# Designs tried in a protein design chat: VHH binders against q9p7d3. Part 44

Target 1, 295 residues: q9p7d3
Amino acid sequence: MSVITQAQEIPTVAANPDFNYEGDPIIIQLCDRDTVFELSRDQLLGLPESILMCLFPRGLLLDYEIQECQLTQRPLIFQTADFDPSLLQYILNYFQMAENRTANDEIALSPPPPSFPGKCGIILLKEDIEFFILPPISPTTNIAIEVSPNDLLKLKQRVAQRLLQQKKIFDCLHLENSTSEGSAEKNLVRMLCYSGFHEDDEWKRRIQEPHRACITSVTLTNLDFSADQGPVSDPEYFPVYHKLLLFWQKPARKCWWDSSTSITYNGIEFATWVRRVWTLELAVLGANTYETAAV
Below, E stands for the ipSAE of ESMFold2; O stands for the ipSAE of OpenDDE; V2 stands for 0.75 times the mean of E and O plus 0.25 times the DockQ between their complexes.

## First folded at step 17 (VHH)

Design Y4 (framework vhh_7pa5_2; at its last look DockQ between E and O 0.44; V2 from the best seeds 0.65)
Fold by OpenDDE, look of step 17:
Structure Y4 (fold): chain B 295 residues (1-295), chain A 125 residues (1-125)
Amino acid sequence: as target 1 above (295 residues)
Amino acid sequence: QVQLVESGGGMVQPGGSLRLSCAASGFRFSDYVMNWVRRAPGKGPEWVSTISWEGGSTSYADSVKGRFTISRDNAKNTLYLQMNSLKPEDTALYYCAASYWEYPDYSFPEEYDYWGQGTQVTVSS
């Protein structure tokens, strides 16, 4: 069964740039499951595109809704898709903190170079794991062993628990097996480590999706410009942050299968297939809207 | 050493067909999204088509949609582009390019990690 990775069309959040609301910030209420989040219009629009896509897979007509709200004098309430509230809270808090720091010019540790389009860069790394348990084949009958729904649930729970215990971000890339210094995985790790990650970094949030054999993990980090101090004298030196700018409001994805996980249950070994999808995105705070048109 | 070698280009009349091939070596072919990009004389690079790692997803530029078909054989480390109903405006150097990431938009050359040397396609009456 070819898992058709449906390229989720990135819903265009039609932000009308002309809405110079000189008035009080428009407060939006996001209803996510049983949790309500309050944030400003600008805060919402400042979220990574990949997160917005998760929250609003059908798109968000924010300007239209704001207009309607103004006309009807009703609160601006949006229902999100099914998204873990703890993840959302983590993301919102992180961006709020970053915004506050930026506003207070406290981003002293690694000032962005003049070529950077904003005051602060935030890297979003997200992992979506989908795992499948394959029924074992009886050696005597050559038929798949029937697993009860209850047992299957237990198996899934065990797999999930195992995955949840895998906290290190880069462990899944099995870098030890790559003999070539130039492997794509090594390059990936290098890029991220030059950007603000560390080799031993752990997922800041890792959760099991309810009622699904899925694990979602998210880590945010500030773009660190100090790590990429190549020799100023090398004209061919391409700073890593330039590459990361490719991910500015353009989330990139990497997908691969990991078959290294097996689970033993009641003396029977079950093979598991794990599909991993990484999403990488750069958010830029304090960007002058005018300079994004020139890239 | 990473190599992408395009073949199958040539001269064809309008309405004709060509099949391009790209042989990949020196890297794990299945780990990369594969792309076709073309450059017409006096113009910048134009993204043509993309195929995902296992071939489950394909995308095309509007200019070639319905006429071109991208495919891959991971066992052979080969990328293909079937071009039908060729037009003079399809005249270009066609490049095979590999991307480790899948991007929502392939408008920038920097989104490609490896490039071939290209194969010339000329559509002329």
Scores: ipSAE 0.814, ipTM 0.921, lowest interface PAE 0.5, mean pLDDT 88
Fold by ESMFold2, look of step 17:
Structure Y4 (fold): chain B 295 residues (1-295), chain A 125 residues (1-125)
Amino acid sequence: as target 1 above (295 residues)
Amino acid sequence: QVQLVESGGGMVQPGGSLRLSCAASGFRFSDYVMNWVRRAPGKGPEWVSTISWEGGSTSYADSVKGRFTISRDNAKNTLYLQMNSLKPEDTALYYCAASYWEYPDYSFPEEYDYWGQGTQVTVSS
């Protein structure tokens, strides 16, 4: 139970949760590439911290900006960092539907226990892939062969297409299947499957980033409390949501390298290296005042 | 069997230097974020430093920034902490710890998967 002392990081979007604005709701416009999103202050603050980090990697002093716009009558518009708008739309839609469900007090199949700090939990799982193509070593020069820029582009497009076709979330963990050292990955999959994932789940969104050898995937799912219905008298009962609360507004990252794939182009076999970074975060809707105060 | 074995602790005068090492075995070292955590006499554990899987991203507690340098050698399965300009306040039992996840901050023991036994560092005249 002992806590390890460390200073908490400052939230990406700084706002005072106790601050109330009289009059019409504050409406914010986010410019994400060429797409404009409209959302309220509460909708912006309700996004997962990992997503806010993607949108505002340098942070945002939200209440300061609102007050400056009110004093100077400037429009409340922010330019985001480069983030795919289809992913942002998916995330915003998911949270809006979840907020509507909790506002209507819709009954969940397994409602949260009283010790859960809100009305529902949403699990964000994000995969960021960067891939690399390694030209083979020439037997005559003992250095990597030359590949034209146009051929390299074609190779990257082929690798990206193959990676996009690998839609199942958990298939990428195959490197740990045969070793006892891979048991941590099996425990990860088990935790997620008890929490609302299924072993054959596919990414809800999986896109190739334009102009980069990168693929981004996102899945949101509702935290499932059905595994947390153990008998009160069982001293070995360990609710799954307790583990997930470690990720509440604290996105955690996990990285793997995968070199098990290759690609043949013009009769030459190229090794491919894939760096995968997962981000796991829990969002809690309907939370009381337990959240750490912003600014 | 997973093992994390720290070494390099000892007594040193204020302003001195020590280099801690942590030898890892029984798990795929390069798959884990590595950490140093210390426990001073009469106090609870305090996070000191974190280094990413590939060693390119590091972070430090404010109390040690500029004085301590974390590094890792994935080929040797070894974690290091170079401690310079040591102060009496640095006196503690220093633990090597591995975490499967990289967290933005480490506040709970459950965020670490493996712990070493610790090596004592004492800074006094």
Scores: ipSAE 0.625, ipTM 0.832, lowest interface PAE 1.1, mean pLDDT 83
ESMFold2 (binder alone), look of step 17: mean pLDDT 85; pTM 0.862

Design Y5 (framework vhh_7pa5_2; at its last look DockQ between E and O 0.47; V2 from the best seeds 0.66)
Fold by OpenDDE, look of step 17:
Structure Y5 (fold): chain B 295 residues (1-295), chain A 125 residues (1-125)
Amino acid sequence: as target 1 above (295 residues)
Amino acid sequence: QVQLVESGGGMVQPGGSLRLSCAASGFRFSDYIMNWVRRAPGKGPEWVSTISWYGGSTSYADSVKGRFTISRDNAKNTLYLQMNSLKPEDTALYYCAASYWEYPDYSFPEEYDYWGQGTQVTVSS
């Protein structure tokens, strides 16, 4: 089965940077399933690109919509794609808190270095899991065992529950099996741990998607500049936050398959294939738009 | 030790074809997205093509689209670039590069984790 990693084209959220609205903040209502979120234009634009892509997979002409709403004197309401409201709430709350801290100069434990383009960095790590259950082949008949739709649903639920119980972010990377200190997985963990994560960190949100064999998990963390203790005197030292800047409004993805999960149902063992997609993105608060061109 | 070794470069007339190969060693080849990047004399590096971990997705620069084909054989730890209808503008040192992450675009050298030494492609009459 050729695992077609569909590279989803990143929809461009068209924002006119020249739209200096000197008036009251433009309030936007986001309708997400049965939940309505209120946020300012700036708050919406400040969200990670990867999240915006999830909310608006076809893109969003925000300025155009604002103009139309102003002309028609209608409320600014956007319908989002199907996105878990609890995830969105978590994200919005986190950014709101971060913005408030930044605004009050209550920036956390480690001030950003002068070379950092903003006052605060927020790392978004997202995982999308899709899992598939393979029907077992009868050893007697060499025919695939038929599974009823009801049983299949139960199987999926069981798999989902197992996955939901896996709360640690880095457990899925099976670092113990890595024989090389320079393995890609170890490097990944190192990079993230040098940026504000901890090896034992758990997903802050982990949910099962409705009507799909899919689990979505999200963790936000502040970029911690103190964790990178490299020798300042080493001209060859490349700070980890420089690497993370590559992900600034530029979400990167990593995809791999995990076949280590099996489930037993009614005495029959089912193989499970799990596709994991990680999305990594850096958001920068308080960034001066003019300095981004120099990286 | 991580190694990427390019081969297959050479001199060819306009309209000709070349097939580049990149042999990878020292890392799990399938863990990385593979790329071709080229550098023409007096110019900066230019992204040419990318292929995903298992070959399910490919992308090309507009300048080479329809003429170049990227492929990989994970069993052989080898990346390929079939170059057809070559033009003088294609003259460059061609690098094989590996990326652990899939980026929306490859604008920065830092988006590549490993580089080869390059193979020279010269298209001239």
Scores: ipSAE 0.837, ipTM 0.930, lowest interface PAE 0.5, mean pLDDT 88
Fold by ESMFold2, look of step 17:
Structure Y5 (fold): chain B 295 residues (1-295), chain A 125 residues (1-125)
Amino acid sequence: as target 1 above (295 residues)
Amino acid sequence: QVQLVESGGGMVQPGGSLRLSCAASGFRFSDYIMNWVRRAPGKGPEWVSTISWYGGSTSYADSVKGRFTISRDNAKNTLYLQMNSLKPEDTALYYCAASYWEYPDYSFPEEYDYWGQGTQVTVSS
């Protein structure tokens, strides 16, 4: 079936390709929770779309802002939305290191095949947790039990600590509860493990957001072309990186509720409802510019 | 093993209504974003509507917004499209399609994991 007609989503940070900036690189300051990050225009535009959505949920007309700052001789400074600065630093460092390898033509452990549209692939997996603690309904009163605000705060702290200690990326999918081979969860884990993840991988960053009942986790990994070996005798095997190209600059989401958990506090069992959102995106470094994405 | 079977198509006069159904089997229906895609005679396929895993979020192509309503019943593994105020340009083969991921847009057929065979809708005056 041919390409499906649908209105294309507008990029979060829009750039004007007609603008050529001469001279020194354009330097941008991002203010994120009182931390200032300095980056070039190209570094900002090179971040994964999912991260740009977090930083600029209302969007950003970057080249318009650059021109306005140049005309008024004002500093090029943007306030980001609320995003953990340690996560942003991790991401910026990872991409800078990858750009340095690509620019220096360093040999990757498993170089990309000629059909891959760039020099290097970076897989972003992000988990956003929002959790809720529900006091149980008393069987004798049929009304939720009363919990003091101080005890509820303590309970929230204990739930957050428990969730932070669940460091293994794939444990939240509960694969042991799958009833059939080829379940959606098993297929997801297979895809990621054939692309460079390992079944026992832990989140590289896992952080409770300050002042919120939220946990954010991020892992970046290099797309490992040697991990997708395929059966040697199958000439029709399709490498997993073809599937990953569907995520190239198109962050995809999976949202679900994990209501199987509970926690006991002062002899009372509380339901702990966890809303999880996974975001998967592929970045391709060293890609040539063309009007269609390779898939 | 996986099946998506559309039904409820037919002939209708302009301004009429139809309700399409899509029966799903062979996979865990609630794990999937569900979509309707249509193909008019002599035209390429066009995305029509998307509904989230439990129906909390819906989206529509501008050409059908306000006239079509997508819904799902996860207990019955069934996807629906209520089509009101039908126009001749709605004449098409309507496909049910499933995607494990929610994408920002659905421009590539490979973004759908499963496809039905389609049901014909004809709006003639």
Scores: ipSAE 0.613, ipTM 0.836, lowest interface PAE 1.2, mean pLDDT 84
ESMFold2 (binder alone), look of step 17: mean pLDDT 86; pTM 0.881

Design Y6 (framework vhh_7pa5_2; at its last look DockQ between E and O 0.42; V2 from the best seeds 0.00; counts 0 for: pae E 11.1 > 2, grease 27.8 > 24.2)
Fold by OpenDDE, look of step 17:
Structure Y6 (fold): chain B 295 residues (1-295), chain A 125 residues (1-125)
Amino acid sequence: as target 1 above (295 residues)
Amino acid sequence: QVQLVESGGGMVQPGGSLRLSCAASGFRFSDYVMNWVRRAPGKGPEWVSTISWYGGSTSYADSVKGRFTISRDNAKNTLYLQMNSLKPEDTALYYCARSYWEYPDYSFPEEYDYWGQGTQVTVSS
């Protein structure tokens, strides 16, 4: 059993928000693989921490880089780590749309309560799947069947395709309904459904990572305050959005193994082990910088 | 049924050592973050230490940092807490607690979904 070492996420050093650049917005060129994204400093800083960690696993000294670029009169260009550009585009577009709506005072479907520290909440749910194929044991020799590298590649591709077809977010959580684990999973689903998700929601983006037995999926949704219909009269009632506020720029993670996937190739059944890692994070738009310190 | 059973508590003199164990059953142990939480008389629960699924990440409260070591054996479904250089202020009921998520902060009781019954640790001269 390969000891999966949890990679310590290095915190991204965000630019000091007090850097009052009274001038034109600072435009950043973000190079992600073969794609270049243009975004403002504020847009970059507004991204979920979990995404920033993916883009800049060693951290980013944004203010320092900006200063250096200004001094040298060089364009502000950052190279990201490997991150699927389609995912990034989806995320950037979503946040841009949300910002535009907020700026235009377009009343979100559900206005935030006064206790909410911003104008809009966005929930990020991300899944990283790593899958492993186990060679079958020959019933005649009791020895593991050797699989050629070429066949292994084909097997991996088939598994990936199967996983890509699994579009529903919560399907993987319903496998153990009668166990204590099922209870925790049910609670998770409930929490998310009270926050703006629906039980039948699908991943908005689901991609296979190049040259890796890995599937990455992302979905963003607006925090829906109307879904939390707890009795207002109950002083012990704890709104779900309060729980989610704990994940404001502080992503939570869940890791578990799933062995429910098998694949048949050339008449032989292969067992597949799938490691799932979920990341949950709340982003808040229009938050007053002073209120972030209290959470 | 999920069960967490703590053991290894007792009475020790200041500067002494204890090793706590928590036997887990009724769930896939390796799929959960495990924690130690303690409750001193007249005080609320205090987070002590957390260990990730495969032991790759550990965290400690400032009050126990450098003295306590959390570890786990997933093959044995067991969580451990090695306590060294014990102080009277470490006197408490020590609980093993399970977390579904890896949280950024474990200071809230809501971060735990199951608790053991606890094992008493008493540090006194």
Scores: ipSAE 0.360, ipTM 0.715, lowest interface PAE 1.0, mean pLDDT 86
Fold by ESMFold2, look of step 17:
Structure Y6 (fold): chain B 295 residues (1-295), chain A 125 residues (1-125)
Amino acid sequence: as target 1 above (295 residues)
Amino acid sequence: QVQLVESGGGMVQPGGSLRLSCAASGFRFSDYVMNWVRRAPGKGPEWVSTISWYGGSTSYADSVKGRFTISRDNAKNTLYLQMNSLKPEDTALYYCARSYWEYPDYSFPEEYDYWGQGTQVTVSS
């Protein structure tokens, strides 16, 4: 079957391929809430597209802004959209460490095959949770039980704590309840485990937003080409990194509701509903810089 | 066992309308992205339209934008394609296909893990 193709999506952070910057690296300051992050142009352009969309939901004409700052001698500073700074720090540190290892000790990393378009791959898996608590209907009045705002806040805190303690990445997929080896959830986990994940992996970062009933989790993993050996006897196995390249700079998402669960508070059982969104993206370090600069 | 059964195809004159249906069974329909794919005579498969798991996002091939509307009814486990202003080039075997990812430009035939048998749409004078 032929590959279905569509119009190219415009990158969130656009770079101008006609500009050549000489001299010292250009240093960019990102203001994220109360935290300032410093990074180079190449470091910014190398971040996953899904993260850039969180930082700049209306886009950023990066090289235009750099040129304007150089001409007017103003600071090269951008205000980001609301994004948790601890998550941004984790991501920036991860990419910095990957750059350092690639530059200094390529033997320590799993070497890519010749068909891979860069020096290493980094897989981003992100989970966004939004949760809801529903007061029960009283059996005596047939209307919802009144819950004080303070009790509702305490109940939300308990639900959040329970969700934060569910640290294993794949537990929410309920793989043990699947009746088929070919289920979509098992196929997803299989793909990720052939890419460098392990079945019992935990989220590297899992945080509650301080003002919302939301939890965000992020894991970055090096694409492990040695893990992609396939089932021992399968002659038709196709290496998973080819499939992951579909997500290079083009994040994929999956949204679902968990089954309704409950929590007991002061002897009363409250229904809880959890909406999950997963985002999967591949970042490629050491790829052709023009491919990251296209508009 | 997973089943996808298309219906609603037929012969229609140019400018006419048809409504395709796809009945799904054997899986939690609301957990999946659903797609329409067509195969015109002498050509390979062509992606037509995609709808997210609860219908919040839809996308269309350029050749059908403004004429076709994808929808789903998760309570009835049914996917729909309303086809208006049909043209002779819309003549094809139309398939209902299931995928896990929302973005169709990231979906290859291997990611359509189940396909229906197809329903024929013929647009001719």
Scores: ipSAE 0.000, ipTM 0.313, lowest interface PAE 11.1, mean pLDDT 78
ESMFold2 (binder alone), look of step 17: mean pLDDT 83; pTM 0.841

Design Y7 (framework vhh_6fv0_2; at its last look DockQ between E and O 0.44; V2 from the best seeds 0.00; counts 0 for: pae E 5.6 > 2, grease 24.3 > 24.2)
Fold by ESMFold2, look of step 17:
Structure Y7 (fold): chain B 295 residues (1-295), chain A 125 residues (1-125)
Amino acid sequence: as target 1 above (295 residues)
Amino acid sequence: QVQLQESGGGLVQPGGSLRLSCAASGFRFSDYVMNWVRQAPEKGLEWVSTISWYGGSTSYKDSVKGRFTVSRDNAKNTLYLQMNSLKPEDAAQYYCAKSYWEYPDYSLPEEYDYRGQGTQVTVSS
């Protein structure tokens, strides 16, 4: 169930939620930190559910808010939760370009098969990192060494820079030639590469959050139906996009700790623990509706 | 190779308790969400319970909520199901299964394809 349309109701005031009573287009303003984004109802509803959860963690009944705007003439302005505006701009631009392509009926080299529920798919992969630095035990006090606030800041900045330089999406999975073919990480990379990713792909956006030991990365890519190199003629083979449909409007996440990074500062080696959360979601453009009735 | 071995089943009176265990090997246990599923005679697989990678989130089928408790010990690569107040409809072959992802609305069963041999729970008069 969508956080922005959890209780979609039929508007009681206006028949067309894209226009106000005077016939002018309704424009929604999102205030995200110091940036204001203007978008239509359809542009907001078209965002991935995982992104809408980041923007509106407590949900938003959008059509109810539009109806209230029409009744009271209140401005249609929403304050988002703390989300990096450069990431939001990247996402909005990507979906606008994809919507324009599907609206113009531009030919794709890899058209969807008949069983795909829309005209194109967009895969969202997002990584949220929080990192922690563990000082070693002092031999004289038998407790963790003390680190000054200024040294701690420099240490965090050095760790952040090293994590930012790990730009290849899949390197954090630590796959080697000897990795079992049945490993979860190898199967994940195979699924994504059969869907339009490449093994050496880099994050399209990767940023350190202001004043935090946090890094957020986002990549959007088009679902490429020709990238599946499985035996698709086998009647018992299910092409990879069937697995991706499990994520359609149902973002999935994976959380793990990665302690493979360490940092040396002033001749002392500090252990670094990295908590990673991946979010995977499929968006489908050109479907009949973005919402389905309950069973 | 992935291996899952369930144990702890048996014969129990109605209202009794059992504790199931699942020993895991051949994969990094803490990387997976773990699940309990069950199958009654001549029925399909039924989801029972799910526990996140480090046990911070648990979920249960409505009919067992409050009676069953799932837990895991990542140091021992073991999953547990404490089953209290057992009813005749709980009688089934119980399996543990791993999944890579945590879904917010879990009812998509293809990730349960790999599971152990199961352990039988029987509730008798």
Scores: ipSAE 0.084, ipTM 0.518, lowest interface PAE 5.6, mean pLDDT 80
Fold by OpenDDE, look of step 17:
Structure Y7 (fold): chain B 295 residues (1-295), chain A 125 residues (1-125)
Amino acid sequence: as target 1 above (295 residues)
Amino acid sequence: QVQLQESGGGLVQPGGSLRLSCAASGFRFSDYVMNWVRQAPEKGLEWVSTISWYGGSTSYKDSVKGRFTVSRDNAKNTLYLQMNSLKPEDAAQYYCAKSYWEYPDYSLPEEYDYRGQGTQVTVSS
């Protein structure tokens, strides 16, 4: 069983507040696989912690690197860890759009309440799937059927394709279960649907990782305060966005196994075990202070 | 119904050892992150240790690192806390708590879905 390790604390390099760069925005080049992304220091620091952890699992001394760059007159180039460039592009574009809207006072569909610590909230939901194919047992010999490496590759590809076709975000949750876990999952769905998601929402990006039996999916949505229509008159009313604030720059993960996927290849049915890891995080734009920076 | 029942607390001298247990029922134990938290008199709830779903990762409060060991037996639906080299400052009511989410840090009571009734640990010379 693949052991999912706890998120390693990325050393938070305290942003030296003294770098009042009153000047031109510092432009950073991120090298991600074969793609180079250009973004400002602020754009980089504004990314969700979970994404920064993916890009820089060992942390990034950004201020130090900037200083060194200034001293040496070298371009500010960072190499990221292995991350799908299409996902990164989606995330960067989304945040850029959100920043632009915020800057232009184009307040999205619902202005944040005064108790909200920023001008805009963005919810990040990410799924990492790892899947394993179990060898079938021969009914005649009671021995596991040997699968050639080539056939195994084909099987993995087929499983991946099947998973890629599963586009709905919440379909993987066993909502029909009357168990306590089912209740928890229902509560999760409710929370998210009250915050800007819809029950039938699909992953905005879903990709197969190269050379791995892994599917990564990401969806971003703006926090919608209008969906939380509790009676304002109820002093016991607890707005849903308060629950989401628990995830502000604090990515949370949920892991579970799903054995409901099977694949038939050459007339043989293969059982598949799927490990799902969800990451949930709230990003807040226009906040006075960021509590933690991963970079 | 979710139940968490702590046991194993008691009176121990400084430098002594205790092993706490938490019996879990009413949920799929292996699907939850499990935590130990404690509350000393006139102090707030304090995070002590966390163990991930399948026991693959553990974390500890700095003050208990090297002395406490968290473990779990999913077959028995039981969480453990081995406490060695106990200090007077370790005296508290110890609680078992489950979390739906794995957090990078546990600083808020809301990060726990359910908490047991606790077991008292007293450290006295």
Scores: ipSAE 0.797, ipTM 0.909, lowest interface PAE 0.5, mean pLDDT 88
ESMFold2 (binder alone), look of step 17: mean pLDDT 80; pTM 0.821

